# VHH binders against q96fz2, part 1

Every score and structure here is a prediction.

Target 1, 269 residues: q96fz2
Amino acid sequence: CGRTSCHLPRDVLTRACAYQDRRGQQRLPEWRDPDKYCPSYNKSPQSNSPVLLSRLHFEKDADSSERIIAPMRWGLVPSWFKESDPSKLQFNTTNCRSDTVMEKRSFKVPLGKGRRCVVLADGFYEWQRCQGTNQRQPYFIYFPQIKTEKSGSIGAADSPENWEKVWDNWRLLTMAGIFDCWEPPEGGDVLYSYTIITVDSCKGLSDIHHRMPAILDGEEAVSKWLDFGEVSTQEALKLIHPTENITFHAVSSVVNNSRNNTPECLAPV
Structure headers, positions and changes below count from the first letter of each chain, unless a header shows other numbers; Kabat numbers aren't used for antibody chains.
F, E and O are the ipSAE of ESMFold2-Fast, ESMFold2 and OpenDDE, as the mean of both directions, binder to target and target to binder. V2 is 0.75 times the mean of E and O plus 0.25 times the DockQ between their complexes.
[cut] marks letters that were taken out.

## First folded at step 1 (VHH; framework vhh_etentamig_d1)

Design a2 (at its last look DockQ between E and O 0.07; V2 from the best seeds 0.00; counts 0 for: pae O 12.3 > 2, unsure alone 63.7 < 65, placed apart)
Fold by OpenDDE, look of step 1:
Structure a2 (fold): chain B 269 residues (1-269), chain A 122 residues (1-122)
Amino acid sequence: as target 1 above (269 residues)
Amino acid sequence: EVQLLESGGGLVQPGGSLRLSCAASGFTFSDYAMSWVRQAPGKGPEWVSGISGSGGSTYYADSVKGRFTISRDNSKNTLYLQMNSLRAEDTAVYYCAKDEGYYDSSGYFDYRGQGTLVTVSS
């Protein structure tokens, strides 16, 4: 996964992340560094995207089932990195392959520390290789949305009003991630950064791309992945597998340019 | 299957030199950037050096700049690390790492070998 969409306003995003804690109490995640949230239809590596993580990462003795939402840098910068510039990292950490997660120190170490997160997105983009041409067709891939009588498929949103309704009730894609904390050698703020775990594509996506993000489908999966206090690494890793519960549509080439940040990026063609 | 086999490690005195090698197989070697990483006892891993697929670009950690030289022979599928002016703090297991090809939507993945131990001691 090298491109996502996360464009919802902060308040809408927060509401979309409503959850129940282990006590069954309905909650909204609390924001850390909300000012770093930058909505975009076209999120690329090195940009900040919102992730969910356990409150226990920030607060001693906190209920580990409580969730925090925080913008983090896409592309994990390992804590041991000693250069002053994260861009000097020679290893691409945009993604972590599920089959080698325990072999790579950059991922194994933070994972072992319970640094699991859920990366939030409207969906992600993938490019299908066209046979015989150098041209790639981009697709927007996302959870199936519940058809409300009034909220047609993204494709049926013929009116601005309907469009807003669709996004107000949008089920966010929840991808399994690992994050780390990096302290710059020269001082400054701690950098929180994440990688998205990838798996082999499900059958439905196999014609588009051979890899896909590890999607955590449902509140239980999300909760277990986040709750590092109660759920061991080994148990959490059982949640990492392909899912068929995904839909997609073709989009325009507008998304090819990472600088383009318009609704056209994810609009059906 | 990607295979990386490091060699050349050993015991050396401070100020000494050592040359590490990494034999690569199971992929088109010249298409991929390669790196050296090391892990000292009780410490986390540290990136040491990188080189582009063609060998045209080289990169170094500040800690080894001016002392280490990364190179490759694509005809032999071999990565090298010439280490000069070795210091006690250079003591570590050194790993050869492969960076997967070009950036695509699936991202980069790296592979590493089993490593070779370098001990710098008087």
Scores: ipSAE 0.000, ipTM 0.250, lowest interface PAE 12.3, mean pLDDT 89
Fold by ESMFold2, look of step 1:
Structure a2 (fold): chain B 269 residues (1-269), chain A 122 residues (1-122)
Amino acid sequence: as target 1 above (269 residues)
Amino acid sequence: EVQLLESGGGLVQPGGSLRLSCAASGFTFSDYAMSWVRQAPGKGPEWVSGISGSGGSTYYADSVKGRFTISRDNSKNTLYLQMNSLRAEDTAVYYCAKDEGYYDSSGYFDYRGQGTLVTVSS
């Protein structure tokens, strides 16, 4: 997984993240650094995207079931990294394989500190390789969406009214991530950055690609992954598996160039 | 326990040839497409070539087409890159990778080893 869409305006995104704390009270996540949120239909590594994490990471004695939402850099920068420029990192941290997460220092260390996050997107893109050619067919992959009387279709979202019918009730894709905090050696603000955990693809996606992000399907899975105060690393890793509860459609090659930020990127073809 | 061990790099003059190897272990090699990716000093990674799990389909970046040949031996769990007519711009660290998606400047690659350095200099 190396491309996502996360295009919702901040207020729409925040409402889509409504949740219940351990006491059953309905809440919205509290933002940190909201001005760093850069919505786009075409997010790539090194860009910022919103993630959920436990309030306990920021506040002594906080209820670990309460959620913070914050933009973080895609591509985990380990806390031990010594160069001044994160782009000089000599290994790819866009994704973290679930089968080796406890063998890689860059992922094992933050995971052991409870630095688990939920990466938010409208959905992700994946390219299907075609035999005998250099051609690739991109797909947009997302949770099945419930149709109601006020719902619209993705292809009809060119006008403001139709956009709202599609996106105001969109179920965001929730992917399991690990984050770390890096202090630049030359000073400045701490950099929060994340990786997306990957697993073998489910049967439904196997014809597109053999890997998929680890998807947390439902509030129980999301709550357990986030709650490092109550859920151990060992128990949390049991949540990391493929899911069949996913849908997709083919999209045009417009999405191939990460500079293209238009609704056409995810429109069905 | 996945390992990808690259070898065969070195110093070569322009117009010369090298053959890179990648020994794979820790996964069912024949189930996966494989790629060669290179990274020149100070540059981002560049996809070079790919091959299907069976070896029946091969793919090349335009910059290397006609000069490089990718191949695999599934009985030996080994990926190869034959590089002919080498140019100074081919100088890079070459990595083999399990091919987990389309790659350009925003793509996904998982680099597993140190790679093998190819230097083309007169």
Scores: ipSAE 0.000, ipTM 0.217, lowest interface PAE 12.2, mean pLDDT 85
ESMFold2 (binder alone), look of step 1: mean pLDDT 79; pTM 0.810

